# VHH binders against Leucine-rich repeat-containing protein 39 (lrrc39), part 9

Target 1, 343 residues: Leucine-rich repeat-containing protein 39 (lrrc39), of Danio rerio (Zebrafish) (Brachydanio rerio) (f1r6i3)
Amino acid sequence: MTGVTVCCGTVNSIKALWETRIKKTKDDLKKEKEQKDRRAVGRLTGAWEDRIILAKLKEKIVTEEGRVILRIEKEEWKTLPPALVQLSQIQEWQLHRIGLQRIPRFISSFQSLIVLDLSRNSVTEIPKEIGKLTRLRELLLSYNRVSYVPEELGCCENLEKLELAMNRDLDELPTQLSNLKKLSHLDLSMNQFTTIPDCVVNLPSLEWLDMGSNILETLPDNIHRMEKLHTLWLPRNELEYLPDNISRMKSLDTLVLSKNKLRDIPPLMEGMSNLRFVNFRDNPLTYDVTLPDLNEDVEEEENDREMFGREFMNFYIQEARKRGSQNFTSVLNVMLEGVSETA

## First folded at step 1 (VHH)

Design e07 (framework vhh_8h5u_2)
Fold by ESMFold2-Fast, scan of step 1:
Structure e07 (fold): chain B 343 residues (1-343), chain A 123 residues (1-123)
Amino acid sequence: as target 1 above (343 residues)
Amino acid sequence: EVQVVESGGGLVQPGGSLRLSCAASGFTFTSYRYAMGWYRQAPGNQHERVAIITYGGSTNYPDSVKGRFTISRDNAKNTGYLQMNSLKSEDTAVYYCAADSYWGRLPSGYDYWGQGTQVTVSS
């Protein structure tokens, strides 16, 4: 500050510092107001955010055949927002493959729900509040992580369809499920069941049951209590024998038993006149029996006739009986011949 | 093995037509109330639903193809079809067939997709 040039430089730098301080004070006041506005906005963000979420959810609502449907596809929603309760008139949730980890307890507010499709998610628990959905007709929870079914599901008295396939740790059902008097369709495939549960056998309206890819070693002796069952799908189990009472299932028209450990077919099954589709493929049946060619022309199911069809089943039963009879006759003939020679 | 196999794709001029077929094996349409669907995927895009037909014959189409595409099925032949008319360059995609039980699932809890068939609409 002791030269002419240095004194002029200092004056210009002081002016710049003063302008910088004025600007900083204005910026600080602006930042203080923005922070105050952010706190005010933060206090309102919950309500405003709920309005935005609700608006987004309303965009995902479609009406098809007079039914109000919430459909979310190809988006990740690990949880459902409580704001959804404001849309309690929804009749169907189509929320498959969204990464959902939890069925919300506020599900009980959706008393208009008739279809709940949560398949291919990461759901680990069905909440007890599910039992308040008395209008529910379909519950689709296949490809989840459910290990336990609450007894309150038995309160869903209008339930017609229940799908719980591929839930890895599921091996039992509560006895209260026998209260589902309208249940016609049940999928329990790809789980850890060692037996068909008694509550399932006692379902009075069951028409269709899939328990394929479990670890069933036997079928219950009271299987004939499923008087309306027309389709029984049991492939990829450990079944070694079928109970004689399977022959008393008068409504059964489709029976799939492929990839089991069956060594025999109960002879009484020959009387199952309603059985149109039966599959015994990949079983170690005692007798190696094949149907003679009925037609040289091959169409659709004709190629799959080996160990397939009611004709195969009846022919096997008849041949097994014949071979047993021939063995007895052979023993008798040897005895008679021996007596004749020795006299 | 439960599977569906697509066929009938190829190269076609704008305004042309193609008929895709979807043959099902390992299950029968008569034993179960299977629904059939067609989906497409253009490079870089996610799968888009093109058509659905229920076991009873009810159909649904998005606006992008409505009036130009027709889905049908032959339960006796275990085959589904997609008739594509008035094709546009934006219809260029790999087309996939899917078969689901009456309720959108196979009886064993599976849904099956084919490997796809390429449709290219170019002048």
Scores: ipSAE 0.000, ipTM 0.166, lowest interface PAE 15.6, mean pLDDT 79

Design e08 (framework vhh_8h5u_2)
Fold by ESMFold2-Fast, scan of step 1:
Structure e08 (fold): chain B 343 residues (1-343), chain A 125 residues (1-125)
Amino acid sequence: as target 1 above (343 residues)
Amino acid sequence: EVQVVESGGGLVQPGGSLRLSCAASGSTFSYYSNAMGWYRQAPGNQHERVAIISSGGRTNYPDSVKGRFTISRDNAKNTGYLQMNSLKSEDTAVYYCAAKGYRWYSGTPNEYDYWGQGTQVTVSS
């Protein structure tokens, strides 16, 4: 094409500008209508998505050994939809490693719930509604971010197992936890506890306690009130001494105290006839006695750790006695003070 | 409750490889404080040790498998493994995973507290 260029005046320029402004106004109004339509469609899409999500959750319900279980594996669910309440007959939640950030308050609707496994998630709080789960037997919340346990957990009267290991900022428990009359298993390891809480010492049925990898500096003098405790795991703490009353824990058969700051062993522990397994490894004990090699190979017929056990404990106590330790006199005086009649 | 479950067994040709897995579950069990091992039993024979890994990561193997088998563990998953290479017909056996804890009776040898039910490995042409 060969073109002839003609120069136009101001009138054509003004007309083009006015036409452009009118078109822009019409385009803006059209976009606003499309946005409103999209919002309406979005609400309908959301309702369908909720129905699809609920259907997907229904597919994850399995019945095994007569229990109705909600099991989610290898999927990310940061929250649970409220529509899940329609499935309140569920007896067990197996929601391990799903990225869950919150236990929903509507959990109170799941009154048939017996086991709640939410381990290895990102849960930051246990809602007070947990206390409505009166049939709950096991609450597994290890490897989460819980910093506070609500007093309402004490209302779960059938609770037998509570696991709260590795919850970064957890350093205390509510006194109401002592109301858990059936609790036999408690895991509080890898937290920030400086003492064994009084409510734990007052648990009447506790058989197994793990508080390893905390910052425990002392054990309570009334530790012997845990009359049914048979297993006590306290490795990797800051314990500098043990109370004499630990010797009065008649049910204790397993005591792990490795990697603490213990400088002595209470002489009365020599009389703990039910104590089968004890470990004092990696403590700065006052008296030098023969210890197993730290660079050891494990062999089927050989127990190179046996010397840190009960035989080591008894040998250490005898060596301390030979060196004239005042601890023996102190222990004897405490025992004598325990007699019912004095002259 | 503590459970130990083996997986990965099967039928392989001589010279082949298999990887066995041992999954431990239960709140009372910790691989950080426990040793684990693999044992095998062929028909009519007693159990024999195949590999041990200590709580500190030290490993031991009998000469029959040394250089061919490797034991390892993933403490975060509470899972142990046995990598078996250059398999021979003589390696045919039921393989058992065992985890060793602090449950040692005073005055007795330290025995494994947790044993799996076993997984069959058959090396055949």
Scores: ipSAE 0.000, ipTM 0.179, lowest interface PAE 13.8, mean pLDDT 78

Design e09 (framework vhh_8h5u_2)
Fold by ESMFold2-Fast, scan of step 1:
Structure e09 (fold): chain B 343 residues (1-343), chain A 125 residues (1-125)
Amino acid sequence: as target 1 above (343 residues)
Amino acid sequence: EVQVVESGGGLVQPGGSLRLSCAASGFTFSSGYYAMGWYRQAPGNQHERVAIITWGGSTNYPDSVKGRFTISRDNAKNTGYLQMNSLKSEDTAVYYCARGPYRSGYYDTRAFDYWGQGTQVTVSS
């Protein structure tokens, strides 16, 4: 009708709009083809690089006594390439001192992995994918830069040995590590621990624990829950006392407490019949106690014998009891006199 | 599972040489940060430290054997050694290999955790 302007419906306007759409579609298709060609070239280049890297890695594989081992020596590998997943049958990684900065997330592909030795590298974190390694028996990460341990490590149910010594910033462990029912050896020395973690105390199979060179001020009252622990290394800590329940550790035969701040020895430790080797060297024990003259042993270092052994421990306990009982009797007599005067 | 086994002992004349071996199984010296020590015990005496090699390769000897004995370790064979030269009658003892702590300065003989059965060394004409 005469009141409506038909300015967007002319044949020429429709044709121009259709030609514009055709041109845009052709330009879009050209761009897509160029991107596809770039991606295809990139994929071909990546496949070639992967082939070269894989060939180098295959040269590093050795088979010793039926075990497939990836061993890298005298070379720097800051990261491990994804091409390594093609070799998922590897049972052991021996990759110490290679400058490694990252454990790859694709580690989860290595379901046959039994030993992972990444000691003396620059690893800053353990990926959560470590928990997929259900066959893993040994994880060696000492002398790295790890500041925390993922809870997924608790899923490595066959883990027997965990070494995390000298990671400097490491000061705690996730509670899930108590799920490691086969863990017998744990090295947490030269870190920043202020306590022995509850998850460590709750490990049912732990036989060897080294937490020397930390900042431990106390040992937990439930330390006796480590029923199988035979070796406890705690030198160079800040321990001022030992809990009475240490005497209930029936399997303990080696206890190293040198370079602490111990002022006393729990009297109940006299009953520790399995304790063969105990070292109290360089502690400020309240009583100056020396064992009777051993004029022979001049060939041994004084450090190996002074404030050392069960004989020293028992003799110290006996002397402390003797002096303490005399002091207690004196205090008790004063208290009893005070009570009598109050009545 | 964890074991150390000594070998190479025997009878030797004064001034002679012997090489003792310590074969380790159930652990690896290079991965476990273990020290290895050699100790000896003559009849009626306490165990005496003879040589220690730390995980870092540092060695330590008492004056009685310094310059005559050399401790070493072959990580590829997972075996430790004690090369004994210029042997004296006073070196007659049972020699033990032991696994110990990786730290220097705290090589307390009694803190070593796995000991071998010992190998007899007799220095006599």
Scores: ipSAE 0.000, ipTM 0.188, lowest interface PAE 16.4, mean pLDDT 79

Design e10 (framework vhh_8h5u_2)
Fold by ESMFold2-Fast, scan of step 1:
Structure e10 (fold): chain B 343 residues (1-343), chain A 122 residues (1-122)
Amino acid sequence: as target 1 above (343 residues)
Amino acid sequence: EVQVVESGGGLVQPGGSLRLSCAASGFTFSRSYYAMGWYRQAPGNQHERVAIIYSGGSTNYPDSVKGRFTISRDNAKNTGYLQMNSLKSEDTAVYYCAVSYGWLGEYRSDYWGQGTQVTVSS
């Protein structure tokens, strides 16, 4: 036993209902205050409130390797206050996972911005004012809710890296993106693209492209215009074939095509001497082909038993050609026998 | 550009343990199909692979370290690890982290770190 019992009499149903109502009202008030506090942080516009917010933002400025960085962590900021414009000399925004719902139109005031990292937020729109950031080198907007890219992004002439992975409804890009003459890295994975946009194919400096986990059914015939592309990531798409002109991509060293619907490999790919890594895993290739066992006593330590890469691709192409020739010979024999018996 | 940077090397007594880290930049483990491996080279010896982990989670180790070394990854931190237990003087080497896109054979790597020295001595 607990030793001490305080008897306050019998509790009736009315008292229980009253206590439940009081608790619910108290919980509702707490929830309302939390929502109000969250809204106040995102919508503060008063002069004294602006001074408080600005002081808080100044404390989040870090200088690393000569760069002035605004870094916000473990805080909810649905919107950024206009007072932030007073800190327009910031060169980098690191605002990952803060619940941000919009990029402010006053972003145009941040002419010193080199890196804009807004990944893992709830941004639904890139404002046209983004085009005023002529010094911007990296725009990181992966894991947001962007459904449309403004043509003014093409005015960010120094942009080198654009990441837009996992933006739900994104299925196209404006033609003006081809104006990004320095863009070398583009991530459009986990979106709704049904084709590689022409503006992407026409990017003159593109070296790295990820369009995995889209709905790509075909690759464009002019894919070879991406002369500097060394890495092409296309896993988890709907590709049923590859265009012959892929063989003309002379810089391509990495090609990932896993988890598509490929039934064949273009024979011209046998000539892709720079292609070091190619992954055809989880495709319904017509011929079941395995690399021969290269494990020999004299070469045991140097034996590369890789089933992927250019060696697999070349062996598959050669074997498919061989089996195709046998099929042609069989058809020819049937035809000759038919002619011989019919004639 | 993809870059990997090793850390966690040092001097340890025989029978001790070390945990090596491989921080990736320009590449994300949670979004990519890859193979990440740890390789080592001692003076006068050829490079050898001591651990590999594939994007699907399968791992492989040579008999020389099997049961003592464990390779792992943390997708949220974009970092790979090599836990080394029961270290022997023969484990003394420079340890390298290598990351390759998709599937890669044992001898090929797309991106290789600068290495971290591990010394096991009494």
Scores: ipSAE 0.000, ipTM 0.174, lowest interface PAE 15.4, mean pLDDT 78

Design e11 (framework vhh_8h5u_2)
Fold by ESMFold2-Fast, scan of step 1:
Structure e11 (fold): chain B 343 residues (1-343), chain A 124 residues (1-124)
Amino acid sequence: as target 1 above (343 residues)
Amino acid sequence: EVQVVESGGGLVQPGGSLRLSCAASGFTFSHYRYAMGWYRQAPGNQHERVAIITSGGSTNYPDSVKGRFTISRDNAKNTGYLQMNSLKSEDTAVYYCAAEYRYGSGWSPLYDYWGQGTQVTVSS
């Protein structure tokens, strides 16, 4: 800067103060304008990023057999962008093994959704907004990190299949799940359940239940309320006994009880004529019972029949009855002889 | 009620051919979420999937049968087929038809898988 300011004393001092104030005001206005321009550019950039993301998602939409499907394969998507709501007509999400950490709360906008396949991800929470999906038929969340199921899942009245296998700390279900009147398939295996929940026993349409690899110590006495259940898979639990009312499950075709702590088989199970496949392997059954072998069947090591099949079950029940009767008679005779010798 | 009835098994010489059929009721092979699979089990072994066909017609086979086995379906009859050519003694097993999800996750009901099956024996 060049000027005469240094030569005029007090007057030039006041003038310098005014010039400094004017310059500061202009600099402040310039900074505010730059900040507004940066925000405007940021909003434009964000809108372009949203358009790019939406275009990428549209490329992943396929139509198969009249179904609109969002399929993502071999890509990592930790979260789903809100722009996805613009594609709310999607009927199926196939998002298996993509590293998904969260089900978005805007899922409620997808009211056409029939199938949600989110298996083998890192999902920790099912949002309550899931209950808005009244058309949902299948919810597949196996191999995730879900520890809690919201009661609002009971509002999914058309749900036919629910898979929640291998979800770490999951040990209970809300009572409202009994409202799922169409649920026919339920997989709760590899969790922390200590009992079959009452809401599960009260499901009127349940046909297939897997609760293997839990911590079940007992089965409920009202298990026979599952009148349509065809398949019950309970391997690798802590079951010590079976309730007599299991014999009243008239639709039961397949019963897997391997690797439990069963010491006996309820005699009433002999009447289960529809039971085609029953597995008692690796249980500490009281009596050592082997089915009669044909002398020419040399494939016994290759064809493991031990403690398997309805023929084994019926033969065990019959032999346990015979051996129990012999033991009772022996005990009774000893008691009678003891009384006779002491009196 | 879901039912699967397999047929067409039998005894055949090595290098021979068989055609297996799977008649389904209570579900349809044309449903977009289901694929039809053929599995086999020899005594003492776990089930092995030997063929799969999706609703869109895509097929897949393990190397052990690729080029020898062909899976197909007739949606109007709700029937699946497995054409087996150049049969080997290692192909001896009980063959099962199953409903399966296109990802091969094993999410089909167990009773679809544990049907009676049809015995195939390849021996000289």
Scores: ipSAE 0.000, ipTM 0.149, lowest interface PAE 18.7, mean pLDDT 78

Design e12 (framework vhh_8h5u_2)
Fold by ESMFold2-Fast, scan of step 1:
Structure e12 (fold): chain B 343 residues (1-343), chain A 123 residues (1-123)
Amino acid sequence: as target 1 above (343 residues)
Amino acid sequence: EVQVVESGGGLVQPGGSLRLSCAASGSIFSWYSYAMGWYRQAPGNQHERVAIIYSGGSTNYPDSVKGRFTISRDNAKNTGYLQMNSLKSEDTAVYYCAKRGYSSRDYYGLDYWGQGTQVTVSS
């Protein structure tokens, strides 16, 4: 037997709460507010106490810009009560930092859900029932403990944003994720990925990808299949080289490669006309090259190599070629270099 | 997500002054934790760095703008500034703000760039 006599005054609390709903006096509202200020509301349990729990949850529903939102703040809820199913019309869950350990399987009853924000909790599993949320546009699960993504997530055909940063043990994704034809934003940073998954490379609408702080040693040769990708964040990985086909990513505007193990820059990258912002900082590049207009600040707090910008990239490529680097096969016809007798 | 938005550009006569602002949004990064710089790109040229400020407050400028430009930041407002004095026709360019993003909770340093603001120095 659990719940009926745990703590004190439970019967009187239920009667007081329902009287407040009937009469709505200022004294009752003040007393109810004093109860809410305490971190104890979510700890009430028991079948006959469902009425008080449901009433407390209804008070956390707000309507903003035409959306029905369940927002829980400054309270601990390890699990969500089944009574929540009675509020299935909710379109957005904002359950950030509440100590949540599990996404309930009854989530499938929330067919109107558009946004599910469960970031900064202790969630260990995404239930297969997530695949029933066909209207879902955003799934935010960063800073949890997820080690596995169910294939049924691929059934969320309207998903536009997926955030799974900092889930520690996450190292793979199901192939069915390639069914997310509208997914434009994917954050997989601060996990244990050793490669960019094929299902990610095959996402036809992906515009923004962050896989920083993983253990990537190589990028796939078919990386150019991400035809719409504008932003690629790969800092703090173990990349030793870049595939030549990265030069074929025609939409790529921003490329962050700082804090990797890159020894060289592919010469074909000087043809990347859409690449505005590129960062090679903190890589063991073979040649020590600095732009001629940069003056080193001896009082600089952050002593770095200042290896960023397309101008740096082009200058490095030209300098590496001049110093006789032969690891690259340049397919560029450079009119100003002339013809070599050796090749 | 972190977004960077530049403002304050416009048309000014040679010898005039402009102040550019760089507003950052998003809760992942702190202005206190990393460097912030200003870059410019003139028509037909690649972009160049014109100012940088490090977390300790030290600054660096190329000779082309040294003594004329001053970089600063207001950490309470999450805003960086570039004060440009004694402007010359060769200062005409799109000016970009870039920051190294770093949170106090082990998030790694990332570069965030804005869309730019046009500065035209012409009589």
Scores: ipSAE 0.000, ipTM 0.193, lowest interface PAE 13.1, mean pLDDT 76

Design e13 (framework vhh_8h5u_2)
Fold by ESMFold2-Fast, scan of step 1:
Structure e13 (fold): chain B 343 residues (1-343), chain A 125 residues (1-125)
Amino acid sequence: as target 1 above (343 residues)
Amino acid sequence: EVQVVESGGGLVQPGGSLRLSCAASGFTFSSYGYAMGWYRQAPGNQHERVAIIRSGGSTNYPDSVKGRFTISRDNAKNTGYLQMNSLKSEDTAVYYCAADYWYRGSYDRSQYNYWGQGTQVTVSS
């Protein structure tokens, strides 16, 4: 019958459509399983790579006198891997001369960090996350390429030592650095500073300051606010004069001013009883003054150590006062004679 | 440019002697205010000063090396030397030459502007 043939044809057509849909579903499931397997393999590969990196980093961790130190020597690490965050209990980073280009933002995870030595690298930026390191006592970034210091560094309230020497483009510091109430040692030498920043002058605990090899033309009049400063190192600047208030720096025992453009020495410096070591060498001082007791050439080498030091300073001040008084008296006598002749 | 370059390090037996040299450029030892010093660092230790000589010839040594080490200079060659005698295993270190102004009154390595690359001295059998 023709009715039976049409019914059988419809069943076979439906079956073919169902088989096609089943095959497509199986193909889709196969692709989905392959993608799932690839994702699983990718996750395993990433986990193995992280384990290898962590193993390599753990080999560089040493414990010395109860401190956990990450020390990398004679290897190039342009960046630090994020896997390092798993070792957040490290208290000291000794990463000198490894070619490091960036301080990672994940440094904020290293809350136990006490010393961060990144000297002689290629670091261009200090990340704001540095301010999360509230236990940090020493930050050593000399011989890098830092041009800007973030205000968040002022949040490192336990910081005692900051070294930023030879960061050629560095010319200013944020005002917030005055919040570093424990900072006793500051090295800003070999940079582009034209003045000692106000925030530095306002540091209440500063004992040692090096700003040699900058472009300082003057010292601030309020320099005497650095009441605890015992060492001030200012060679190779452009200083033309010293403020009278330098004589009020009662803790100052060492003052190096060699290779500046100083034309005179403030007379009040004669009263600086704590000043033991001072160096005025290679300055265009107005008066040519020679210390007594350089009597023989054979003794000259032993005596030269005192030239341009404290004895030189005191002797220069005394001679300048004598010569200045004599010159003033001569001028005054000429003026008085002029008035007398114009009756 | 002020620079110093060290040479003369090596391996020596206990009780032996070694002489280190430090060649200077950009300054002279006869210039007032300049000093040259020798510093050493053993693994795990801080840098320590072992000798200093000032432009006027004055020298200073810590008790650990006094009588055994002698610092000297040759002004014509602008070179400083460290003569090390009666060497001990504890003298094993990297030795560095540093130059700066002697008037600092400090022998802290961080206060020297000019620093050499270092030379290894090993005292062992």
Scores: ipSAE 0.000, ipTM 0.181, lowest interface PAE 14.9, mean pLDDT 79

